# Ledger of designs, part 29: VH-VL binders against Crossover junction endodeoxyribonuclease Hjc (hjc)

Target 1, 126 residues: Crossover junction endodeoxyribonuclease Hjc (hjc), of Archaeoglobus fulgidus (o28314)
Amino acid sequence: KGTRFERDLLVELWKAGFAAIRVAGSGVSPFPCPDIVAGNGRTYLAIEVKMRKELPLYLSADEVEQLVTFARGFGAEAYVALKLPRKKWRFFPVQMLERTEKNFKIDESVYPLGLEIAEVAGKFFQ
Below, E stands for the ipSAE of ESMFold2; O stands for the ipSAE of OpenDDE; V2 stands for 0.75 times the mean of E and O plus 0.25 times the DockQ between their complexes.

## First folded at step 18 (VH-VL; framework fv_felzartamab)

Design u3 (from t4 with heavy chain Y102F, light chain V32A; at its last read DockQ between E and O 0.79; V2 from the best seeds 0.79)
Fold by OpenDDE, last read:
Structure u3 (fold): chain C 126 residues (1-126), chain A 123 residues (1-123), chain B 107 residues (1-107)
Amino acid sequence: as target 1 above (126 residues)
Amino acid sequence: QVQLVESGGGLVQPGGSLRLSCAASGFTFSSYWMNWVRQAPGKGLEWVSEISSDSSYIYYADSVKGRFTISRDNSKNTLYLQMNSLRAEDTAVYYCAREPGFDYDTEGYFDYWGQGTLVTVSS
Amino acid sequence: DIELTQPPSVSVAPGQTARISCSGDKLGEYYAYWYQQKPGQAPVLVIYRDNERPSGIPERFSGSNSGNTATLTISGTQAEDEADYYCQSYDESLHAVFGGGTKLTVL
């Protein structure tokens, strides 16, 4: 099921002008590894893919740190891509995530602040 | 070829009941979400109800909630709509429509529609 | 509940471009879908996911979105394109929602 959603996101990324690939074995890698890496020659993305039936989405500090570590090393921007039922993919820079006591979250107050794929691609402002 | 054929429509008095059926063929019925959409004479489209592939998810429009029941029999490739406590405003052509789905989500669009069955609620 | 607003009618001369808008609160969070319905017929999907065409739909049909407004564009409109057009999306209850429909007249 997760693969289906990631494949959907890949299609959206390619439509938006990104070259994008799923990272095989991202969940079992001994090194920081996002679910999807994408780039359009100007902007590079390290994406953690999340799908939920409803908000809030919780993320561990560790997985966010891993994502940031990879992004920093790769020269990419770190994003959480969230898919809710019947909604478009929404992208959240890790800096936008709300801090909880020990982790991070995307709730009803944060979700509207997320970016659409065109904004991530920079096309929305062109 | 994908085919959806609605049946069961007819004339019924207010407060009465009808059961609509939609016979599906030409595709793997059990792999798709199904919907009922109605259209009152000379009016627009109104979504009525949706049911997931395995019936785990069911949704109703507020206008029919508590009165209508959507169900499906995947072994018979048939979608149903049990309509109780019918009202004059329920008068419409009722379409069944296919929606590609996966897990708890869907593609969101209705790619195939039946030709509809007319339900007339009148005293 | 979310409401999708369409102009009740749009008129266009043959060969010209027709544009039908569909606006709704928070529509930008959802995909827009478009259906064509001719008299006495069932609706036909013509655009999905804002701007994708199903197989068999002419290339003159296209979709776009900006903010909370989706637009169906028919370039080089032909007489056979005269029909009712409905936009569709979803609300936060995961219910499908249709616009009021637009009657496209080809003059």
Scores: ipSAE 0.886, ipTM 0.945, lowest interface PAE 0.5, mean pLDDT 95
Fold by ESMFold2, look of step 18:
Parts: C-alpha cells; sequence; structure tokens
Structure u3 (fold): chain C 126 residues (1-126), chain A 123 residues (1-123), chain B 107 residues (1-107)
C-alpha cells in the first residue's frame, strides 16, 4: 500500500527536476534510513514519506532524530512529505514540525505552511 | 474501448423509487472508483455519490444522503444507484463516471463518463 | 462548505485567447480539473492535476491553479471549442465539487 504512494512521489520528484531513489529495505536497516533520497545538483533531500486519512500526523522523536542523523551525515535536508486524500503532496522541513511533550506533529496550524514540490526544488534560488 | 452504459431512468412520482444501473466494459472495473454525477435540465453538473473499488469507502452529497444508496457488483462489472423518496429536484440526467484511485485516495478526476440516463420526478 | 464560482459566460473571437476562472477557498491545496461539455453530450476531461492534458486534447488548452483561483486558458480558440466548461475539485469533507459552469461562445 505505502509502496504505491512512495512510487507516486518518486515520479513527482523526477518531474520536478530531481534525481530520486526509493530506499529499499529501509525498515529493516540497523542504521537510520529515509524512505526517499533526492537531489537536483543543488538541493539534496532525505525524505520520510507519510500518508494519512486525516490530520494530525504524529511522528516519534526517535524517527525524527534518525531522519536528521541520516540527513546530516549525507549532506541532505531532512523533510517529511505528507499526502492527505485528494490534496497535493506537501513538504515539511523537520524544523517546521511542532514539538509535543515527547514527540512531533503536523496539525491544522502547521499543514498550510507546508511547501509545494516546486518550492523545495527552487530552494537555492532564494 | 472503455464503455459505461447507464439504464433504469424514467418517469416517477414524488416519493417514489428507482434503481439505476451502469454497465462497464473495456477495462478492469474492480480497479476503479466509480461515481454518479447528475445534471438537472439546463443546469450544471452536481456530484451525487462515490464508491471505492472494493466498496470500502462510500460518500454521498448532502442533498441525497439517507435517500440514495450506491453499490457495485464487481463480478457483473455493474454500478448501481438506489434512489428512494424521490423529489422534484432529483430530476436530472444521471451519469456514471470512472475515477482512477488507490485504497482510500483517488487521482481526483473523472476520466470517462457514460452518456447518462434521464430521471424525471413529476406528478 | 466550499463553492466553486465560475463566470456564467465568456465570449471570444476565433483565434483569440479565452480564460475561464474558477474560484474557491483553499483551491490551491487541491488539484483543479476541467471538463468540456457540448450540447447533448457527456462531459469530457480536458485538464487534470491543474495543468495536464489527457491524450487527444489539443495543446491550446492549458491550466493553472494558485491560491483561491484556477484558470482554464484556451489559446487560438476555434469554433469547435464552443461548449460549457466546468471546473471540479474537492471540499474539506472530500466531496467532489463542480463549479456552476461557463458557456464559452466563439463569434
Amino acid sequence: as target 1 above (126 residues)
Amino acid sequence: QVQLVESGGGLVQPGGSLRLSCAASGFTFSSYWMNWVRQAPGKGLEWVSEISSDSSYIYYADSVKGRFTISRDNSKNTLYLQMNSLRAEDTAVYYCAREPGFDYDTEGYFDYWGQGTLVTVSS
Amino acid sequence: DIELTQPPSVSVAPGQTARISCSGDKLGEYYAYWYQQKPGQAPVLVIYRDNERPSGIPERFSGSNSGNTATLTISGTQAEDEADYYCQSYDESLHAVFGGGTKLTVL
């Protein structure tokens, strides 16, 4: 199920000018692994892919820390990509996530601030 | 060749019932979400109802909720709309429309439409 | 909740550019879709995902969607483009929503 959405996002990234790959076996790796790694020669992304029927999306501190650890070591920016039904993919740098007592979330106050794919692709032009 | 053929329309009195059918061919019916969309004479398009490929997700416009029931039989490649407690404002051409989708989400567009069947509610 | 508003009519001369607007709250968070309907016929999809054309739709059809407004643009409008045009998207309850339609007249 989640594989179909990951493949759809991969296609969108390629259309937006990124070279991108899905990280096979990321869930069984003993090391931090994102779902997708992408780059366009100027911007490099480590992406955790989430699909939900509704908000809020909760992320554990551990999965956020693992994504950041991979991104830092890889030289990429850490992003969460979220797909809600009938809506466009939205991209959230991990700094945009709202901290809860022990974890992180994207709720109705954060979701509208998410980036469209073209905004992520154009980051070095700012 | 994708075909969608609606049937079951006709003249009915207010408060009556009708069942519409949409026969599908030329594609894998069980892989698509299906929709009913209606158009009153001289008016615009109005979405009525949507059903997922395995019937796990069903949605209705507020104007028909509780009176209309969408269903499908994937073994017969047929979509249905049971319309009860019909009112004059239900008079319209009813189209079935195909929608690409996956699980609980869709591509969001209706890529193929039937030619419609007319339902007239009058006394 | 969300209503998609279109102008009731648009008139253009042959060869001119027609623009049909579709306005709705938060429309840019969703994709906009456009359908052409000629008298006595079923609607035909002409633009999906804001700006993509299905196979067989001429390049003169294009679209955009930002903020609260989507726009269907027909460049070099031809007589056969005369039709009703409907935008479609979704509301927060995930119900499909159509605009009221725009009659395009080519004279």
Scores: ipSAE 0.704, ipTM 0.878, lowest interface PAE 0.9, mean pLDDT 91
ESMFold2 (binder alone), look of step 18: mean pLDDT 92; pTM 0.943
OpenDDE, look of step 18: ipSAE 0.822; ipTM 0.930
ESMFold2, look of step 19: ipSAE 0.694; ipTM 0.881
ESMFold2 (binder alone), look of step 19: mean pLDDT 92; pTM 0.944
OpenDDE, look of step 19: ipSAE 0.718; ipTM 0.904
ESMFold2, fold request of step 21: ipSAE 0.695, 0.639, 0.674; ipTM 0.884, 0.871, 0.879
ESMFold2 (binder alone), fold request of step 21: mean pLDDT 92, 92, 92; pTM 0.940, 0.940, 0.935
OpenDDE, fold request of step 21: ipSAE 0.883, 0.883, 0.881; ipTM 0.944, 0.944, 0.945
ESMFold2, last read: ipSAE 0.702, 0.663, 0.507; ipTM 0.884, 0.877, 0.839
ESMFold2 (binder alone), last read: mean pLDDT 92, 92, 92; pTM 0.938, 0.936, 0.939
OpenDDE, last read: ipSAE 0.876, 0.882; ipTM 0.943, 0.944

Design u4 (from t4 with light chain V32A; at its last look DockQ between E and O 0.62; V2 from the best seeds 0.00; counts 0 for: pae E 3.2 > 2)
Fold by ESMFold2, look of step 18:
Structure u4 (fold): chain C 126 residues (1-126), chain A 123 residues (1-123), chain B 107 residues (1-107)
Amino acid sequence: as target 1 above (126 residues)
Amino acid sequence: QVQLVESGGGLVQPGGSLRLSCAASGFTFSSYWMNWVRQAPGKGLEWVSEISSDSSYIYYADSVKGRFTISRDNSKNTLYLQMNSLRAEDTAVYYCAREPGYDYDTEGYFDYWGQGTLVTVSS
Amino acid sequence: DIELTQPPSVSVAPGQTARISCSGDKLGEYYAYWYQQKPGQAPVLVIYRDNERPSGIPERFSGSNSGNTATLTISGTQAEDEADYYCQSYDESLHAVFGGGTKLTVL
């Protein structure tokens, strides 16, 4: 179900000038992995893909730490890509996430700050 | 080849009832959300109602809520619209429309339309 | 309710570029869709997801959507493009909402 959205996001990333692949979530490895890795020859993105019916999106501290750990080791920047019903994809660097008492969220105050895919693509070019 | 064929339109008096049908073929009907969209004579398009693939989500335009009932029979590949308490302003061509995407997060647009069936509500 | 506003008519000469606007509050946060309807026919999808063409739609059809306005552009307009055009997006309840339609006249 969620794989349709991952495939759609892959197409958008390729159109935006990234090479991107979907990481199989089979759980056959003891190591964490993001949903998508992408790169454009100068920078890499490690992307956790989320689809929700409504805000807020909650992310556990453990989930965020695992994404950041992978991104650092891979040489990538950690992002959350969020799809709300019938809205365009929005991208949130993990630094943009709002903290809760123990975890993280994207709520109504954070959501408008998210980047569109063209902004993510242009962020690393002159 | 996707086909949608509406039927059941006709002339009724105000306060009357009609049941529209839409026969679907050429695709896996049970995997798609379906919609009714109407167009009054000489006017624009107006969305009427939406039903999910398994009928678990049903939505209506405010103008028809409480009077119209959308339903589907996936074993017969048929979409229905039961229209009760009809008013003159319900006079329109009624289109059956397919919505791509087959779960709660469908794309919300209509890639295939039937040719419509005319409903006239007149004394 | 979100209201999608279109000009009631647009006229262009053959070979010229037609632009049909569709305005709505925060429309650029959503996808916009466009339908062509010729007399006596059902609507036909011509643009989806702001700027994508379904198979069989000529390359002269293009779209954009930014801020509060989506635009359908027909370059090199032909007589066969004469039709009514409707934009479509969503209201606050995520129900489909159509613009009022634009009659494109090619003369």
Scores: ipSAE 0.332, ipTM 0.772, lowest interface PAE 3.2, mean pLDDT 88
Fold by OpenDDE, look of step 18:
Structure u4 (fold): chain C 126 residues (1-126), chain A 123 residues (1-123), chain B 107 residues (1-107)
Amino acid sequence: as target 1 above (126 residues)
Amino acid sequence: QVQLVESGGGLVQPGGSLRLSCAASGFTFSSYWMNWVRQAPGKGLEWVSEISSDSSYIYYADSVKGRFTISRDNSKNTLYLQMNSLRAEDTAVYYCAREPGYDYDTEGYFDYWGQGTLVTVSS
Amino acid sequence: DIELTQPPSVSVAPGQTARISCSGDKLGEYYAYWYQQKPGQAPVLVIYRDNERPSGIPERFSGSNSGNTATLTISGTQAEDEADYYCQSYDESLHAVFGGGTKLTVL
């Protein structure tokens, strides 16, 4: 099921001008590893892919830290890509995530601030 | 070949009831979300109701909520629309439309439509 | 609920480019879909996910989106393209919503 959504996101990224690949075994590796890595020659993304029926989305501090660690080492921007039913993919820089006591979240107040793929690609005003 | 065939339309008085059916063939019916879309004479398309593959998700337009009931029998490859308390404004051609879906999400579009069945509500 | 607004009618000469707009509040959060309907026929999907063409749909049909407006573009419009066109999307209640429709006339 997760694979289906990741494949969908890959298509969207490629359509937006990114070269993108899925990372096999994400979550199993002893090293920080995002679900998807993408780049367009100027912008590079490390993406954690999330799918939910509804908000809020909760992320553990650990998974966010791992994402940031990878992104920093790779030279990429760390993003959470969120798919909600019937809506387009929405991208959230990790800096945009709301901090909770021990975790992070994307709720109804944060969701509207998320970026569409064209914004991430720098093509929003084309 | 995908085929959707609506039936059950006809003339009914205001306040009456009618049950529409949509017979599906040529595809795995139980794997798709199904929708009813209607079109009043000379008017545009209006979404009426949808039902998920396993009937766990059901939605209605506000204009029919409380009066119409969507259901499906996957063993019979049939979609239903029970229409109660019919009103003149319910007069329309009612289309059955297939919507590709997966899990709790869908592709969002209606890729196949039936020929429609006419429902006329008049005194 | 979201309301999708289309121009009631658009006219083009054969070979010219037709553009049909569809605008709605928060439409940018959702994909836009387009249907062609000819008299006495059921609607036919011509564009999905803003700019994707189903198999069998001519390449002259294309879709685009900007902000809360989706646009169906028919380049090199032909007489057979004369029809009603409806945009479709969703609202936050997960209800499918159609635009009012646009009558495309090929002069």
Scores: ipSAE 0.812, ipTM 0.927, lowest interface PAE 0.6, mean pLDDT 94
ESMFold2 (binder alone), look of step 18: mean pLDDT 92; pTM 0.943

Design u5 (from t5 with light chain S95H; at its last look DockQ between E and O 0.57; V2 from the best seeds 0.00; counts 0 for: pae E 3.3 > 2)
Fold by ESMFold2, look of step 18:
Structure u5 (fold): chain C 126 residues (1-126), chain A 123 residues (1-123), chain B 107 residues (1-107)
Amino acid sequence: as target 1 above (126 residues)
Amino acid sequence: QVQLVESGGGLVQPGGSLRLSCAASGFTFSSYWMNWVRQAPGKGLEWVSEISSDSSYIYYADSVKGRFTISRDNSKNTLYLQMNSLRAEDTAVYYCAREPGFDYDTEGYFDYWGQGTLVTVSS
Amino acid sequence: DIELTQPPSVSVAPGQTARISCSGDKLGEYYAYWYQQKPGQAPVLVIYRDSERPSGIPERFSGSNSGNTATLTISGTQAEDEADYYCQSYDESLHAVFGGGTKLTVL
């Protein structure tokens, strides 16, 4: 995984008012693990981190199911954070993903609907 | 310390060719993307071209595409710009600039610049 | 495709706050970067990723980027801050794009 980009995402999450940590060993855990967990006292996130050269991003049904399973048990909302070249991170709740025959995707019709980090954090302030 | 030294500038007639070099030292050259950025006398900065650390990704400004070729030799820690079919509007100081990068993406900023070399295209 | 527009000049008295704008369509989807260039010198990076300062850049330099506008802010401007300032970002073809530059004058 791109640890440099995950570190950059952690900085952005902290700036937006979240406490956030990277999940060490997420790829070797015997249990479902997201890449990052974050929370700001009102909103809690389980985040799968993706970096792609271009759209579409495909996600396997298995990895989406694992993310949702963790998020449900943790009490968090399941999100995909996507980094495209030279652009800021965009956040997609798993409900926003398009279904393919067997899997999921984020394509050019979905990408503009993704949330900026401030929009995800906006539930924190009244 | 990071050093970038451009060379190869000079006076050239329209339609001519010139090859710029940028000698790098003080860092692992093969780990960074490299850029050429130019500045016409009394004018602003204009990005010219970019090359990834292993030369897998190369980009050109529309104004130079087809006439300029960026390349690098990681064994010599040197960046090159071959400029063909030169025009008066190519007259500028040419800077090489280092860019931290990761595979197909970059951090997007030019953290170290050379002193520049002047290219004058005039009859 | 994306053009970054900066005011040609900004003047401030010493100790005042200088704000230099950089406008471009969808600029907030990208990061903005800022460079300082003094006469006869190469540009120097002063802000990256909208608001981060490289090591050695004074705390009086800050930045923001929202919507279509990025802003470089210099608080407590000093005579040595007199320079040209360029914003830089990217277009959809992954090309770096510079603004036209702003001459900051400290009177």
Scores: ipSAE 0.622, ipTM 0.843, lowest interface PAE 1.0, mean pLDDT 91
Fold by OpenDDE, look of step 18:
Structure u5 (fold): chain C 126 residues (1-126), chain A 123 residues (1-123), chain B 107 residues (1-107)
Amino acid sequence: as target 1 above (126 residues)
Amino acid sequence: QVQLVESGGGLVQPGGSLRLSCAASGFTFSSYWMNWVRQAPGKGLEWVSEISSDSSYIYYADSVKGRFTISRDNSKNTLYLQMNSLRAEDTAVYYCAREPGFDYDTEGYFDYWGQGTLVTVSS
Amino acid sequence: DIELTQPPSVSVAPGQTARISCSGDKLGEYYAYWYQQKPGQAPVLVIYRDSERPSGIPERFSGSNSGNTATLTISGTQAEDEADYYCQSYDESLHAVFGGGTKLTVL
């Protein structure tokens, strides 16, 4: 079922000018790997895909570390993409995540700081 | 083919009650969120209420909250709107509209609409 | 609650491009949807998720979103496109909300 959301995000990324692919077995690989990798020739993304009914979203330190490790090695920016009901996908650089005692989170204070896909693509001007 | 047919509209006095029905066919009714949207004569569209596939999510516009009740019978492929304490400003054509959904999320749009049923609240 | 603002009317000559705007606070967080309504008929979905076109809708219909403004664009407008157009989105309570509607006149 998470696959549905990943496929949805792929469509959005391609519409935004990214070439994007899903990583098969992202949850079972012995190596760090994101759910989605995307690039537009100038910006490259390593994306962990999350969907929730409501905030806050919690992420383990381990999964964030793995995402960062991959992103660093690949030459990509590490993002958490979050889908909330009836809202557009919002992207959060891992640096934006709030740290808890043992984990990370996106709460109501962090969510508004998230980026639209056009911003990630460098095409959005406020 | 997808079809939505509203019924139950008519003339009612202020303070009265009316029950609208929407008969659905041509699709798996129980897999879709359903909505009521109304349109006063010569006016724009106004969302009234929504109900999820399994009725676990129900919401109302503030203008009708406490007076209207949305419900559905998936075994009968029918959507309902019980309207109580009707007011003159409730006068409108009432549309039922289908909303594609998945789990607790939806596509957000209304892809099919009924022809509407007219509700007139007047003394 | 969020309010979606549309121009009450837009006029365009046949073959010209019509643009209908829809503005709302925080609209950028939500998708915009567009409906066409002709007299005596139910609304018809013409654009969803800002820029997606349902099957059966002519390619001359397109949608875009920039910031808190969504725009419905009809290129090569035809007489049959004369109708009321409504934008739709959601408020912070995730309730559906419609714009006031725009009457498109093809001169």
Scores: ipSAE 0.828, ipTM 0.932, lowest interface PAE 0.6, mean pLDDT 94
ESMFold2 (binder alone), look of step 18: mean pLDDT 91; pTM 0.937
ESMFold2, look of step 20: ipSAE 0.344; ipTM 0.789
ESMFold2 (binder alone), look of step 20: mean pLDDT 92; pTM 0.943
OpenDDE, look of step 20: ipSAE 0.809; ipTM 0.928

## First folded at step 19 (VH-VL; framework fv_felzartamab)

Design v1 (from t4 with heavy chain Y102F; at its last look DockQ between E and O 0.63; V2 from the best seeds 0.00; counts 0 for: pae E 2.9 > 2)
Fold by OpenDDE, look of step 19:
Structure v1 (fold): chain C 126 residues (1-126), chain A 123 residues (1-123), chain B 107 residues (1-107)
Amino acid sequence: as target 1 above (126 residues)
Amino acid sequence: QVQLVESGGGLVQPGGSLRLSCAASGFTFSSYWMNWVRQAPGKGLEWVSEISSDSSYIYYADSVKGRFTISRDNSKNTLYLQMNSLRAEDTAVYYCAREPGFDYDTEGYFDYWGQGTLVTVSS
Amino acid sequence: DIELTQPPSVSVAPGQTARISCSGDKLGEYYVYWYQQKPGQAPVLVIYRDNERPSGIPERFSGSNSGNTATLTISGTQAEDEADYYCQSYDESLHAVFGGGTKLTVL
């Protein structure tokens, strides 16, 4: 299930001019690693892939910290890519995530602030 | 090859009822979402209703909600539309259309359409 | 409710490029799909996910989506391309929505 959506995101990334790969062993590695790594020679992305039927999306502080740790070490920007039904992929820099009492979330107020793939490619923030 | 064949259309008086059928073949019917789309004479396309592969998701356009009922029988590869309390503005060619889907998500497009069946509501 | 706006008609000479626009609020959040319909026939999918062509659709058909406007482009338009064209997407309730349709005339 998750694999299907990751494959879909890969296609979108390549169409947007990124070279992108799925990270083997993501989730089972002894070291922090994202689901997808992508780059276009200028911008480099470490992406955690999420799929939900509806908002809000909740993320643990731990998984966000691991993503940031990898991104920092690799020299990439940390993103959460969210797929909602019948909507395009939307990208959220980890800095954009709303903090809860002990975790993070993307709700109806944050979702509109997310970026389209073309915006990510162009380093544009709306 | 994929084939969708609508039937059940005809002439009916206002307030009457009609049941449309869509016979599917050439693909695994139970793996796809199905939709009804109608087109009034000389007008554009209007989405009417959708049903997920396992019937867990059903939605209607506001214009038909409470009057129309969409259903499916995956064992018979058939989609249905029960239309009650018909109005003159329901006059249209009714198409069944296939929508590729995956769990709670879909591809969002209608890749195959039937030839349509004409429903005429007139006194 | 969200509304998709298309020009009622577009005219083009044979061999020229036809462009049909489809505009709507928040269209950037959704993919746009395009259908061709000839008189007395059912609609045929010609573009999906903004710019993808189904098998059997000529390469002269292409799509783009920028901001809140999608465009269907037919390069080297031929007489057989004369038809009605509909864009389709989804509203905030995730219900399918069609544009009003565009009559393409090949002069």
Scores: ipSAE 0.790, ipTM 0.920, lowest interface PAE 0.6, mean pLDDT 94
Fold by ESMFold2, look of step 19:
Structure v1 (fold): chain C 126 residues (1-126), chain A 123 residues (1-123), chain B 107 residues (1-107)
Amino acid sequence: as target 1 above (126 residues)
Amino acid sequence: QVQLVESGGGLVQPGGSLRLSCAASGFTFSSYWMNWVRQAPGKGLEWVSEISSDSSYIYYADSVKGRFTISRDNSKNTLYLQMNSLRAEDTAVYYCAREPGFDYDTEGYFDYWGQGTLVTVSS
Amino acid sequence: DIELTQPPSVSVAPGQTARISCSGDKLGEYYVYWYQQKPGQAPVLVIYRDNERPSGIPERFSGSNSGNTATLTISGTQAEDEADYYCQSYDESLHAVFGGGTKLTVL
């Protein structure tokens, strides 16, 4: 039951100034559904939550497309949030994902480029 | 109340062996990763070894690898450290420490510590 | 490996603010944890995840972590805060690594 990681991320989002909720799984719904939606009055996020023992993370084209479809309709930015052991959460706008032949991945070349939660929340004082 | 009680320390000759035990109570032992952390007299803290809740992940500091063996018995709520080929530099207070987490991912911090047991390695 | 550097000692007058630094390469990309150890006693966790207090830790304890440096701050330092303080993070193998410790003296 991977919901413990989703709850951990929810706590981190609230600490960073977002209001955030977990979205119930896509049980009977035929429509796209992210794991978390969040907003802070300026930035709105639709988040697919992933945790892995190690890189790479692979994402199917279908799940990326569903995330983007939801985000577009909701007025949010589409992100993948990735947790590796003992690393802080990192956030990847879907445009940052590396393509494979048919799908997407986050590997060693992409992972360091991921955003910290503060960067996603917006700019700090200049 | 969470309690960790180490035992089995003592004076031992170089090259000798010793087995440390840590009796746990006041929490669901089988749900937590457990660690040994040591502190040489007058020195800082040094992580020694880590074992997952079901013993499927086991890690050692380079300084003890091949000589020390961590294990646990979840039916007895007890953590163990078998120390072989002991050296003078292994002289330290050995702490049992609880690490929150599950499966393969933990945060690697120690929320409860025992009071430690002293191991002295000298002729 | 990531070396965590702490000053060997810090002295403050009662009621003043104590700041104990912990430096390491890119430390802000990792969580930092802080432990208090009084003479003859086991360490006690006082800060986890950079800036969170476990239950029972006074509000005068706070933490931060950015760039290469984490800081434990004790506001309104009291005599009972006199202790050794260790920061903890991870080495490159993601095993726990501790700083060398800082003796806080309340004079």
Scores: ipSAE 0.380, ipTM 0.800, lowest interface PAE 2.9, mean pLDDT 89
ESMFold2 (binder alone), look of step 19: mean pLDDT 92; pTM 0.940

